# Ledger of designs, part 263: VH-VL binders against q9h9l3

Target 1, 176 residues: q9h9l3
Amino acid sequence: PRKMVAIDCEMVGTGPKGHVSSLARCSIVNYNGDVLYDEYILPPCHIVDYRTRWSGIRKQHMVNATPFKIARGQILKILTGKIVVGHAIHNDFKALQYFHPKSLTRDTSHIPPLNRKADCPENATMSLKHLTKKLLNRDIQVGKSGHSSVEDAQATMELYKLVEVEWEEHLARNPP
Key: E = the ipSAE of ESMFold2; O = the ipSAE of OpenDDE; V2 = 0.75 times the mean of E and O plus 0.25 times the DockQ between their complexes.

## First folded at step 13 (VH-VL)

Design D71 (framework fv_amlenetug; at its last look DockQ between E and O 0.06; V2 from the best seeds 0.00; counts 0 for: placed apart)
Fold by ESMFold2, look of step 14:
Structure D71 (fold): chain C 176 residues (1-176), chain A 120 residues (1-120), chain B 108 residues (1-108)
Amino acid sequence: as target 1 above (176 residues)
Amino acid sequence: EVQLLESGGGLVQTGGSLRLSCAASGFTFSNYAMTWVRQAPGKGLEWVSGISYSGEYTDYADSVKGRFTISRDNSQNTLYLQMNSLRAEDTAVYYCAKVRYRGSGSFDYWGQGTLVTVSS
Amino acid sequence: EIVLTQSPGTLSLSPGERATLSCRASQSVSDNYLAWYQQKPGQAPRLLIYGASTRATGIPDRFSGSGSGTDFTLTISRLEPEDFAVYYCQQRYSSPLTFGQGTKVEIK
């Protein structure tokens, strides 16, 4: 089968009042949850708001951070030709300034069978934290020091595996 | 061929100042974060300071914070360490090192080091 | 600050023997944020392993890294004469960057 990876990103605030979301960390895991990529990334614009409570990004992380242009090149090489799984993944691709083919994109925030397994309305957008707790009996994003994009990417892959056979068959019948 | 060459070490008295330089070649210096690491005689490695590729972000070990200043001149491909208020404990070989981006900030190329001796 | 404690301090072995070097972190670190360096007498350090288990370019396959969380291991499957050196682990997971105190691998 075609190789599958999961991605999760953390963003910081750039631009006026820190309202623009810019990539500051990216983690990619393979099907088995092994880390293929996990780097802090320095946005090309000045950081106005680190958003540390959610992002986990602090000023000192930027000292050794990979410049955005270099990181983007590294990340896109990993993603090319693969099925990419994420949660609300359009935000990750926007931060990467990248389009991934819809036929190779899987978004755990919009999979009705996954919501059904969680005993949630099929049309609801459920948080990664909620789905992970309900379906994997794991707590993620614990504490106030920010999210771990590695932890989140791993959880996203495990959630997709719960519905992989059903959802891949659905997509084969209903191409995007 | 990546090359890093430290200079500016020497003998200095306690309380004195010294500026170290690291000349870089064989890579696009302005694209890479840089680091200083020191090693006291007969001792292990100690991280001293780091600086982002543009120079905007710096960080320091607590033992040198407020006394040492890392800087870079990307037009001259040179990394600097200004060391003030030197103490006997600062006696060490000082290495500059290049940050590897695919290795979570590991240091893939090191200079040969320059010796700083602080005498009381 | 994450303290890295290496053991043993000195490892006395003969050429051809297997060396196992330990690095213990005071708190959990990601595998991707741990590196190993070799330093031969009179030389600058050399990167061996990054991401806990990935060999740097040109590093022979007798060197391997493993471990996760707080416990990491560098293994040299069969010591060669050139491998008698000091080995340091290093983490970048949390600022400040820290090194272990080193393990000296010496000829018995």
Scores: ipSAE 0.632, ipTM 0.844, lowest interface PAE 1.6, mean pLDDT 91
Fold by ESMFold2-Fast, scan of step 13:
Structure D71 (fold): chain C 176 residues (1-176), chain A 120 residues (1-120), chain B 108 residues (1-108)
Amino acid sequence: as target 1 above (176 residues)
Amino acid sequence: EVQLLESGGGLVQTGGSLRLSCAASGFTFSNYAMTWVRQAPGKGLEWVSGISYSGEYTDYADSVKGRFTISRDNSQNTLYLQMNSLRAEDTAVYYCAKVRYRGSGSFDYWGQGTLVTVSS
Amino acid sequence: EIVLTQSPGTLSLSPGERATLSCRASQSVSDNYLAWYQQKPGQAPRLLIYGASTRATGIPDRFSGSGSGTDFTLTISRLEPEDFAVYYCQQRYSSPLTFGQGTKVEIK
């Protein structure tokens, strides 16, 4: 049996006008929601926009932050060979500059049965906040001080567990 | 073998200045955040200041803000603490320590400490 | 600022006994952003536990950490003579980084 983890990353703005999304925090949880990794990450490029309302990241978090190259190595060792669950996970993989096999990737923003359980159109891209409130009766991303990537990763894993049996059977019959 | 060696401590008058140094060896100094922690005689540990691996980001305890400056020279594998406007309550053993990136941001290696005594 | 309060201030025990040390945070230190250190007279602190429950390299298995939120515990299952020292908890969850005031474990 393949190990399963859930990931959520926070990005800050780098590059011209802060339009480039660079990794600045990563949280990874196991199947039961226990934290395997949660570190602030210092991008190699100058941070133009902390995007604090969304990321929760402030200048003081950068003092003890892990350099990107070191963090990337740590994260990839955890993800390699595992089923990785995320929400709009392509953004996380892009920030990590990492390719994860599609056969081992589960994106809760693209699972039709999950949207169906939430009374949403099957092919719509719904936010993590909406799905979590609708299906788990839990409020996440509350307030204006930024999101918790640990909270988001935990919610993502719990959402996937609601459709895991059905979706794994679908994927076995319809390999990506 | 990781080693941190503090130097520069001594006796100084109130209002005076001192610069502490911490020489690092046995690890890639330029990859790690570093910190200064002090301990007054017979008292507990107090965090003083921290600096990112590049030196771009720094933070300070409120008690030393505006008076102390942390810096580093990655080419010399050396951490510094410039202490200005010293007060009697700054009397302490000053430790430099290496930040452990994985596992809560704890400090995995510490120097032997250098004593700073501030007298009026 | 998160204040860490350690109790008791002093533990007087004999070798072979179990030591239980408490660290309480003034607000939640979620996700186990807590470490424990040992300090002997005239020496620098030594990292014992990080992430509330993970032993640092070279630390004997008689040392264990537990807890989450605001309540954390360091346990020494069977005290050895070298374990008589001062123990500090530390959080890095919120700036500024803070230490507890320490618990002294001394020979009865």
Scores: ipSAE 0.708, ipTM 0.864, lowest interface PAE 0.9, mean pLDDT 91
Fold by OpenDDE, look of step 14:
Structure D71 (fold): chain C 176 residues (1-176), chain A 120 residues (1-120), chain B 108 residues (1-108)
Amino acid sequence: as target 1 above (176 residues)
Amino acid sequence: EVQLLESGGGLVQTGGSLRLSCAASGFTFSNYAMTWVRQAPGKGLEWVSGISYSGEYTDYADSVKGRFTISRDNSQNTLYLQMNSLRAEDTAVYYCAKVRYRGSGSFDYWGQGTLVTVSS
Amino acid sequence: EIVLTQSPGTLSLSPGERATLSCRASQSVSDNYLAWYQQKPGQAPRLLIYGASTRATGIPDRFSGSGSGTDFTLTISRLEPEDFAVYYCQQRYSSPLTFGQGTKVEIK
């Protein structure tokens, strides 16, 4: 059995008008919710929009942030060979400029049994916050300080665990 | 006060093995990355290896990759460097150093070092 | 890897004089990722400057760092007798982490 980790990234805006999403924080937790990685990351380009309301990232967090190249190397090493769980995880991988094998990827935003369990349409894309509230009776992403990537990663892992057996069986029968 | 104390250095033959330890105190060990830096006699500083605060990430200089293994025991506040297949060019004072951050950074505290001598 | 080249190799000065040490990177390095260390004979290195220009705790005001891109400078405004040592620059921008070869500040 492969080890399983959950990942959540926060991004800031770079480039013209801040429309480019750049990695600014990454959190990785193991199956038990223990934090394996949690770093602020400095993008290679000037930050135009911190997107603090959503990202929780402030200028002060970037003063001593880990360089993107270093952070990317660290993160990739942690992810390699593991089943990686995330929510809308394609955004995280894009920000990392890395794509994990599809067969080893689990996206909680695209798991029909999870939506069904939450009384949501199976093919709808539900937010992490909504699913967490419905299925775990827990409030995340509250307050004015923005998201906590550790909290989000932990919630993502807990959500996946609710449907792990069923979904892994499904994937075994229907490999991506 | 932050304190780093290296041990395990000594004389070893070429091809031999040695395990260095670094006992840390005065800070929350498990919250910081650690590193090994070595210095050959009369030479400059060379980064050898680094390990993240959780131990999940390790990195090595090309000169030691495949031969050296960095690890840590956060419950014991100890950093390790397993050195195998030692070569004459590995002769150096090996410093344990604390990284300023959890993942990577400059080295804000250093031990006094332990001497490793590799002879034929 | 990023190669850091320090100059001069040796700087001979008298107490009270100004010392200017250079560190040149083989490629552009963000200033936040450049550090300076001091090493006295028989001692472990000591962090002087991080982030190119921020003094570490306990470092006297006479030490200052500056620079950006590929060119960084450590300045000792007025040399004290205890400042005669070897100084290293170091980058953490990319792996492998690398040091300059060092500049020896010696008494004239």
Scores: ipSAE 0.423, ipTM 0.830, lowest interface PAE 1.6, mean pLDDT 94
ESMFold2 (binder alone), look of step 14: mean pLDDT 92; pTM 0.946

Design D72 (framework fv_amlenetug; at its last look DockQ between E and O 0.77; V2 from the best seeds 0.59)
Fold by ESMFold2, look of step 14:
Structure D72 (fold): chain C 176 residues (1-176), chain A 120 residues (1-120), chain B 108 residues (1-108)
Amino acid sequence: as target 1 above (176 residues)
Amino acid sequence: EVQLLESGGGLVQTGGSLRLSCAASGFTFSNYAMTWVRQAPGKGLEWVSGISYSGEYTDYADSVKGRFTISRDNSQNTLYLQMNSLRAEDTAVYYCAKVRYYGSGSFDYWGQGTLVTVSS
Amino acid sequence: EIVLTQSPGTLSLSPGERATLSCRASQSVRDNYLAWYQQKPGQAPRLLIYGASTRATGIPDRFSGSGSGTDFTLTISRLEPEDFAVYYCQQRYSSPLTFGQGTKVEIK
């Protein structure tokens, strides 16, 4: 049986008008929620917009941050060969400049049984905050201090566990 | 073998200036953030300043802000601390330290320290 | 600024005894950005624990860290002669980075 991890990233704005999303923090947890990786990451490009209200990233965090090239190598070594769970996970992979095999990818923003448990439309894209409140009775991303990628990765894993048996069976019947 | 060697400490009068150096070897210096930490005689540790791997980002303790400047020369594998307007309370052993990335920004290697004594 | 208060100030124990060192933060240290360092006389500090509970490379398993939020603990399960030193906690969550005032572990 394959090992499973959850990932969450925080991004800052680079490029023209700060519209390009670049990786500035990454957290990875195992099935039990233990932290396997949690580092601030310094993008190779100039930061135009820290997006602090959502990212929680400030200039001071960049002082000790791991250079993107080094962080990417560390992160990909952890992800390789594992089932990777995330929320809107394509954004995380884009920021990592990486594409994980679809058969090993689980996206809690697009799991119909999970939406059903939350009494939401099956085809709707629901926020992590909304699903966590509805299904785990927890408030995450509280206040204006930004998100915690550790907290978000842990919540993502707990959400997946709620539908893990059903969804893994569905994927076995319907291979991507 | 990672080595950090501070130099430039000594006796200086109040109001004077001093520049500390930290020579690094045994690792790719330009890939790592660096930090200065000081310890007054018989006292605890006090963070002074930090600098990102490229030198683009710096931060300072309030007690030294405006008087001290951290910098680095990645071509010479050297970290610097320019200390101006020195005061008696700046008397301390000054350590340079390497940031550990797999340690959530903790300080995994430290130099032996260099003593700065500020007298009137 | 996050103030870290360590207790006790001095802990007098014999080799083989268990040491328990406390570090209390004036506000929550989010995501457990807390480290512990050991410092022997005339030497630079040595990293023991990072992330509140993870041992650094080469640190014996008699050292363990625990806690979250505002309350953190370093435990040395069986003191060895080389463990008599000053121990500092340090937070990296908020600038300025701060250390606790230290706990001296000394021979009774």
Scores: ipSAE 0.582, ipTM 0.833, lowest interface PAE 1.9, mean pLDDT 91
Fold by OpenDDE, look of step 14:
Structure D72 (fold): chain C 176 residues (1-176), chain A 120 residues (1-120), chain B 108 residues (1-108)
Amino acid sequence: as target 1 above (176 residues)
Amino acid sequence: EVQLLESGGGLVQTGGSLRLSCAASGFTFSNYAMTWVRQAPGKGLEWVSGISYSGEYTDYADSVKGRFTISRDNSQNTLYLQMNSLRAEDTAVYYCAKVRYYGSGSFDYWGQGTLVTVSS
Amino acid sequence: EIVLTQSPGTLSLSPGERATLSCRASQSVRDNYLAWYQQKPGQAPRLLIYGASTRATGIPDRFSGSGSGTDFTLTISRLEPEDFAVYYCQQRYSSPLTFGQGTKVEIK
């Protein structure tokens, strides 16, 4: 079986009025929740909005941040050939300017059995925070420091593990 | 081989100014953040300042804010620290160090340091 | 700022003994952002461990790092004569970057 990793990214606002979401932090964990990668990343363009209340990113984090081009190379090296788990993962891939093969992607925001287990509508898009609370009885994304991408990646992996067997069987029968 | 060589240290009077330089070689200087760390005689290490790879972002310890300015010239592979309004407590060996990105952001290479002595 | 408190201040041991150094943070620090340095008299610091547990290039396997949250440990499994030095922990989890006050490992 292929190795599995979970990814979560934090983005800041760049471009006009800060409407462009640029990668500012990326965390990757393995199946056991061990951190494989966790770095602040420096966008190629000037940051207009740090979105700190959500991202947890501050100006000081950018001083020692890894340049985007370098970070992207490091991250892609880790992801290549692996099953990548994430929540609303299309946002992460967009920020990375990289798209993982669909057959090797698992988005916990679009897994009906996971929603069912959480007593949510199967076709609804539920937040990571909500699913984590319902299924893992754990509070994430609390406090004033913003989100923790490592915490979110770990939660995402743990959520997926709850439905892994069922979902992988489903995908085997219904390849994307 | 990575090399960092500090220069510009010396004796200066209180209130005076000094400019430190750090010549880097053996790696792509413009790809890495750099930092200054100082050590007073017989004391521990104190982070002073950091600068991003392009120089766009800088950060300082509270003890030096408003007095010190970190900068870099990537075309010359050189890191600088402009020190103004120097105080006795600024007396220390000043090290330049390279930031390691992957895995830690720690300081993986250090210069041998340059001594700054501030006298009244 | 995050204050790193190292203990003990001085560790007196003999060659061949096991050394255990502690670094406690005033608040939680992600392990990826915790490093250990060695400094010998008259020399610049040398990176030993980064990411709390990864040995830097050229560092002997007798050195190991562990810990998470607020408690980190540097272990020297069997002290060599060249290991007697001052050791510092350092965090870059938040600004300002900070070092511990150091632990001196000296010959008993």
Scores: ipSAE 0.473, ipTM 0.819, lowest interface PAE 1.2, mean pLDDT 94
Fold by ESMFold2-Fast, scan of step 13:
Structure D72 (fold): chain C 176 residues (1-176), chain A 120 residues (1-120), chain B 108 residues (1-108)
Amino acid sequence: as target 1 above (176 residues)
Amino acid sequence: EVQLLESGGGLVQTGGSLRLSCAASGFTFSNYAMTWVRQAPGKGLEWVSGISYSGEYTDYADSVKGRFTISRDNSQNTLYLQMNSLRAEDTAVYYCAKVRYYGSGSFDYWGQGTLVTVSS
Amino acid sequence: EIVLTQSPGTLSLSPGERATLSCRASQSVRDNYLAWYQQKPGQAPRLLIYGASTRATGIPDRFSGSGSGTDFTLTISRLEPEDFAVYYCQQRYSSPLTFGQGTKVEIK
């Protein structure tokens, strides 16, 4: 297998009216879908809105959570030098306050061949849930108690693997 | 060189109170979540309470909710457990332990424990 | 609350033998949220394994952890005299944190 990982982060609301998105969980899986990292993360600012319906995060998860600065260091050590796959991954990098090289970044929300395989408009931004159902015949993000970032990272890696050969060839000819 | 030293245990009557302390050294105490775990004589381990690195978030086992209060003083590198309305079933050795962050947040360092005996 | 059930309650073995200790969870625990501890009489517990299979610093390679979902195993490949102790599994996947009731490994 390649030096490639998939990432999915969960954010909570901090700052005025909970409008700032702060990292509160991060899951990273390897090429085969094995979990390399999955930790709750405690933002440095007071949490105003847990966004539990989407994040799955509750106050109890914060007790043993890793402080943001420490978690960020752990996560960046895993990501550095690797191809990082994500869905709408700019949100994850923003929450990490991190800039990953575009040449090593793969965003499954912006891969036209993937949308084409799902019978979706090539330039549309489709949800991870929709692409996973269409292409992998698997339901993710089921229910109203929050998403599993491990499940999302695993699905994201599997989606990328469907187009890996053709997309890597495209990137070799058309560097970002 | 990480050390955790509990103190404050002893004999107390049912309905009484005790405050346990845990003095930490050899690591940056203010960066780590801490926990109390107890063990009744001849029994297994039971998680009692946890506290985040800043002290903002706390959690308790149902058996101690409303009676015990966990707190910390990061300037003194000390963890506390205030125990009120003590019952016979609270009799145990109380351990202070440091939460490990990488590798699923297990407890990588433990104190020697302090015995709390509750009797009538 | 996730209940962890360890089996057997007691293992009676001789030095040099293989010990296999089981920990079963009442609901799925991801393999990276399971730890194992060793406790000798009169001593505090000692972390052996975290993340289901990663040995803690200073732990001999005769100790290994495995498993996923609801079934986890701690294996000691060749028991040494100092390995006779009580062993506990622990999960932090869900609050409250819980431990198994322990397995005692004793000399036959």
Scores: ipSAE 0.708, ipTM 0.850, lowest interface PAE 0.8, mean pLDDT 91
ESMFold2 (binder alone), look of step 14: mean pLDDT 92; pTM 0.945

Design D73 (framework fv_amlenetug)
Fold by ESMFold2-Fast, scan of step 13:
Order: structure tokens, then sequence, then C-alpha cells
Structure D73 (fold): chain C 176 residues (1-176), chain A 120 residues (1-120), chain B 108 residues (1-108)
């Protein structure tokens, strides 16, 4: 197959009232779902809100975490030149302070054929949890202990594979 | 090239205090998390404490929590372990180790260790 | 706390033989979070394997790691004299970080 990876990031709240989203974990998987990268990342700014219900991140994860600038370099080396799949992926790229070419980006929150397969409105932004349950018969993000970015990246890749042939053909005819 | 040199070990009586130091060279100390791991004579490895690159975040094994304090001085490339209320079971060789990034929590470089003997 | 149990406690072999060391976790550990160390008498531990199967820099290819979930294995395909040592597994998946009790590989 072609060079394709899936990414999912977890963010914590920094800055005034914890309103700034800062990268605190990143997971990257290959086409087959094997983990290429999965590290906790320490933001340069003080963490005000761990957002643990969603991020799964706690203070203990920060002790051995990779500093943001080092993690960013490692992640960008993996992403550069590859087709990168994600769900609402612009949030991940923003947290990474990174520009990835639109032609090599695939966002499963904005693929009309995928929503159609799930019996959802084509222009709606559906959650990863909903699409995964509907199309893959799999429950992710269960419980109140936070999400696994590895699980989310794996689910995202599998969702994309359901529409890969159709969507790649569409993009070839309608380049971004 | 990468070197970690522990110092400060020795014989101390139960209830006493000791401060261990680890001098680092050959890498950018201020960019890496550091850890202390100990080994009692003839026994296996036991993780003691860890500290983030900035010193903001620390963690401890339950056996030493409240008695030991890990700290660092990035300007002097030195890691410390302040040990208070020492017990006989704290007798061990104490290793300073560097955390590996890309596999964080694994320790890629270790010092030669410093022996701490606690007796009555 | 995740408890790592290594077996056997002592493995007596001759140079040239294959060594197979087991590490079993009390609960599932994702393979990215399992490491192996070698320690020779009077020396500091040396990182051999991280991420269950990735060899650290400078480690000979006779060393290999495998496994996932709760069962992990370190294999030394052909023992050399310098390989007789104690081997420890370590998990970083859950705090506190824990090590197995060690397997001693000794000359028969």
Amino acid sequence: as target 1 above (176 residues)
Amino acid sequence: EVQLLESGGGLVQTGGSLRLSCAASGFTFSNYAMTWVRQAPGKGLEWVSGISYSGEYTDYADSVKGRFTISRDNSQNTLYLQMNSLRAEDTAVYYCAKVRYYGSGSFDYWGQGTLVTVSS
Amino acid sequence: EIVLTQSPGTLSLSPGERATLSCRASQSVKDNYLAWYQQKPGQAPRLLIYGASTRATGIPDRFSGSGSGTDFTLTISRLEPEDFAVYYCQQRYSSPLTFGQGTKVEIK
C-alpha cells in the first residue's frame, strides 16, 4: 500500500482559565494499525486543566513526558510526505503548530461518503465514537477515565479504509 | 560521551539523612527527565523517583513518599535525592539514570551507582 | 501496581545454546511500554530492548524481544560468554514503574 498514517492527539488546558489547548499526548499508527509513535508530551506552559475525562492525562504522565519541541520534531519526521488521516485533524495540526499539505490530509469528520454509510447527513460533523460504533460495531472512548489516542487513531484508520478507494478517486478528480 | 556520576553515599544511622548528587555531562541535561533507581544487596531493581526536564513534575515510589525529595539544578547539570528518616530497608546502591525519549520511561544511560548503608 | 513475574529464576546453559526468558505481567501492558535490561556483577544495568521488541543502540542482533498483553519473552539465540548476567523486564505503562525480580543466566 501507499504511505499512509493515522494520528490522534490529546490536549490539556493551559493559559488563562485553562482555555488554551496544548499538546500533551500524540499517537500515530500505520496503515495496518501498528503503533509508530505514542508518547506523553510536556507543554512548555503550566497545565491548568488536565481535561482528564476526555484526555486521559494525569499529573503522573508528565514526569517522563517528552518536551514539546523534541516531540514535535519526532512527530513531524513521521508525518512529512505521508498521507495523514485524522478525525477533526485541524485541531491536531494546530496543537502541533504544523502545516500539512491539504492534498495529503484526510479528515474522517468531513468525508461525505463516510457519513452516508452511517446513515448520517453528509455535511454533519459526526463524532469518532458514533461513526466507529455505527460502521465498525466497536465501542471506543468508553467510561470516564479518558480516551486512548492509540484506540482513536486505530479506529480512524479503519474508518478511512471503508471509503479509501471511493474518496481517493474523488480527490484525484477534485483536487483540494 | 554521556556520563552520570553519583556521589554522596555512605554509612548513616537509622533516622538519619543523606543527600545524593548526580553530575551529568555529554547531553543537554535540561531537556531530559531523570530518575533514581535503587538495588538492595543481592536483590533486584526498584524504581525510587522521577523528575521532569524542568523540575516541575515529580513522582515517588510509595516506600519513599514523604521521606525522599528529588530535585534538579539545570544550570549546574546536577540531579539530587534528599533522603530523610532513613530506614534499614533503604540500604542499596542508588543509580542515577537518564530517561529515553521515544520510549519514555525506559532508561538509556546509567551512572555507576553510589552505596547507601543504613544501620543502627 | 503492575507486578512483573520473571521465570525461570535461574537458567543454567552452555555457550552456544539458546536462552528464552519469560516476563508475565499481572495485568495487560501495551507492548510499547515494556523494556529489558542486562546487568553484570558490579555493573549498572544496560538497556537491551524497549517497546517489547526494539533493540537499543549497540545491542547485538542475537538479542530479540517478543510478546504482548501479559506475556513477554527475551530470546538470546546463541549465548556468548559475555551474555551470562541477570536480566530484568520493566513496565512503564502504569505508575509506579516496576521491574521484574530478574532471571539469572549462568554457565552450566
Scores: ipSAE 0.690, ipTM 0.849, lowest interface PAE 1.0, mean pLDDT 90

Design D74 (framework fv_amlenetug)
Fold by ESMFold2-Fast, scan of step 13:
Structure D74 (fold): chain C 176 residues (1-176), chain A 120 residues (1-120), chain B 108 residues (1-108)
Amino acid sequence: as target 1 above (176 residues)
Amino acid sequence: EVQLLESGGGLVQTGGSLRLSCAASGFTFSNYAMTWVRQAPGKGLEWVSGISYSGEYTDYADSVKGRFTISRDNSQNTLYLQMNSLRAEDTAVYYCAKVRYYGSGSFDYWGQGTLVTVSS
Amino acid sequence: EIVLTQSPGTLSLSPGERATLSCRASQSVNDNYLAWYQQKPGQAPRLLIYGASTRATGIPDRFSGSGSGTDFTLTISRLEPEDFAVYYCQQRYSSPLTFGQGTKVEIK
């Protein structure tokens, strides 16, 4: 069987007025929640806004950070050929400047059975925090010091595992 | 073959200054963050300072903030540590080391070290 | 500041024996940011393990790392004469970067 990993990225603001979201941290966990990758990443452009309240990124994290081109290569080697799980994962792929095949992508913000189990409308886009609280009875993204991308990736994998059998069968019958 | 060669150490009086250099070869220096780590005689390792691959970001141990300045010249493949207002407590062997990406925060190659002795 | 406490301070063993070295962090440390180094007298430190359990290039398989959270272990399965040295753990999960105080592995 194909290997499965979960990913969560943190972005900082670059470009005019910090409008551009640039990759500044990436965490990848395996099926059991073990960390395969967790690195701070230095964007090629000057950081205008650390967005610390959400990203948890501070200037000190940039000192030993991996340059974007090198980090991207490392991350893509892990993701290529695997089923990749994420939440609103299009944002992560955009930050990575990467295209992952839709047939190998699982987005926990767009899985109708998962929303149904959480008593939410099937086609609504629910936050990772809300789904994790409802279905796993766990609080994530607590406080104002920023999110843990490791915690988010782990929660995302656990959420997917709740619907994995059902959703994989659906995808086999209805290829994307 | 990665090599890091340090120079500039020596005997200096309290309150004096020294500039350490670390010449790098065998890898693309401009792609890697670098660090300085020191070790007082008979003691353990203490991180001193770090610098990003571009030189834009730096950080320092509290014990050296305001006195030491890390810098780099990517065109010359050289890392520097400018040490001012030296104290007896700064006496140590100073190592430069290369940051390992993928396993970030570890140092995969180290220089031979250069001894700095601060006396009154 | 995360404090890393190593134990024992000194480990006296004979060649062929197993060495087990402990490193305890004052706060939880992400595995990815814990490393182990070996240092022989008059030499620079040598990276042994990074990411808590991954051997660095060229490191013999008798060296292994394990642990998570606050408790980490370096194991040398069969001590060779060249393994008698001081060993340091190191974290970079939180600034400032810190090292443990070291464990000296010496000949009994």
Scores: ipSAE 0.667, ipTM 0.846, lowest interface PAE 1.1, mean pLDDT 91

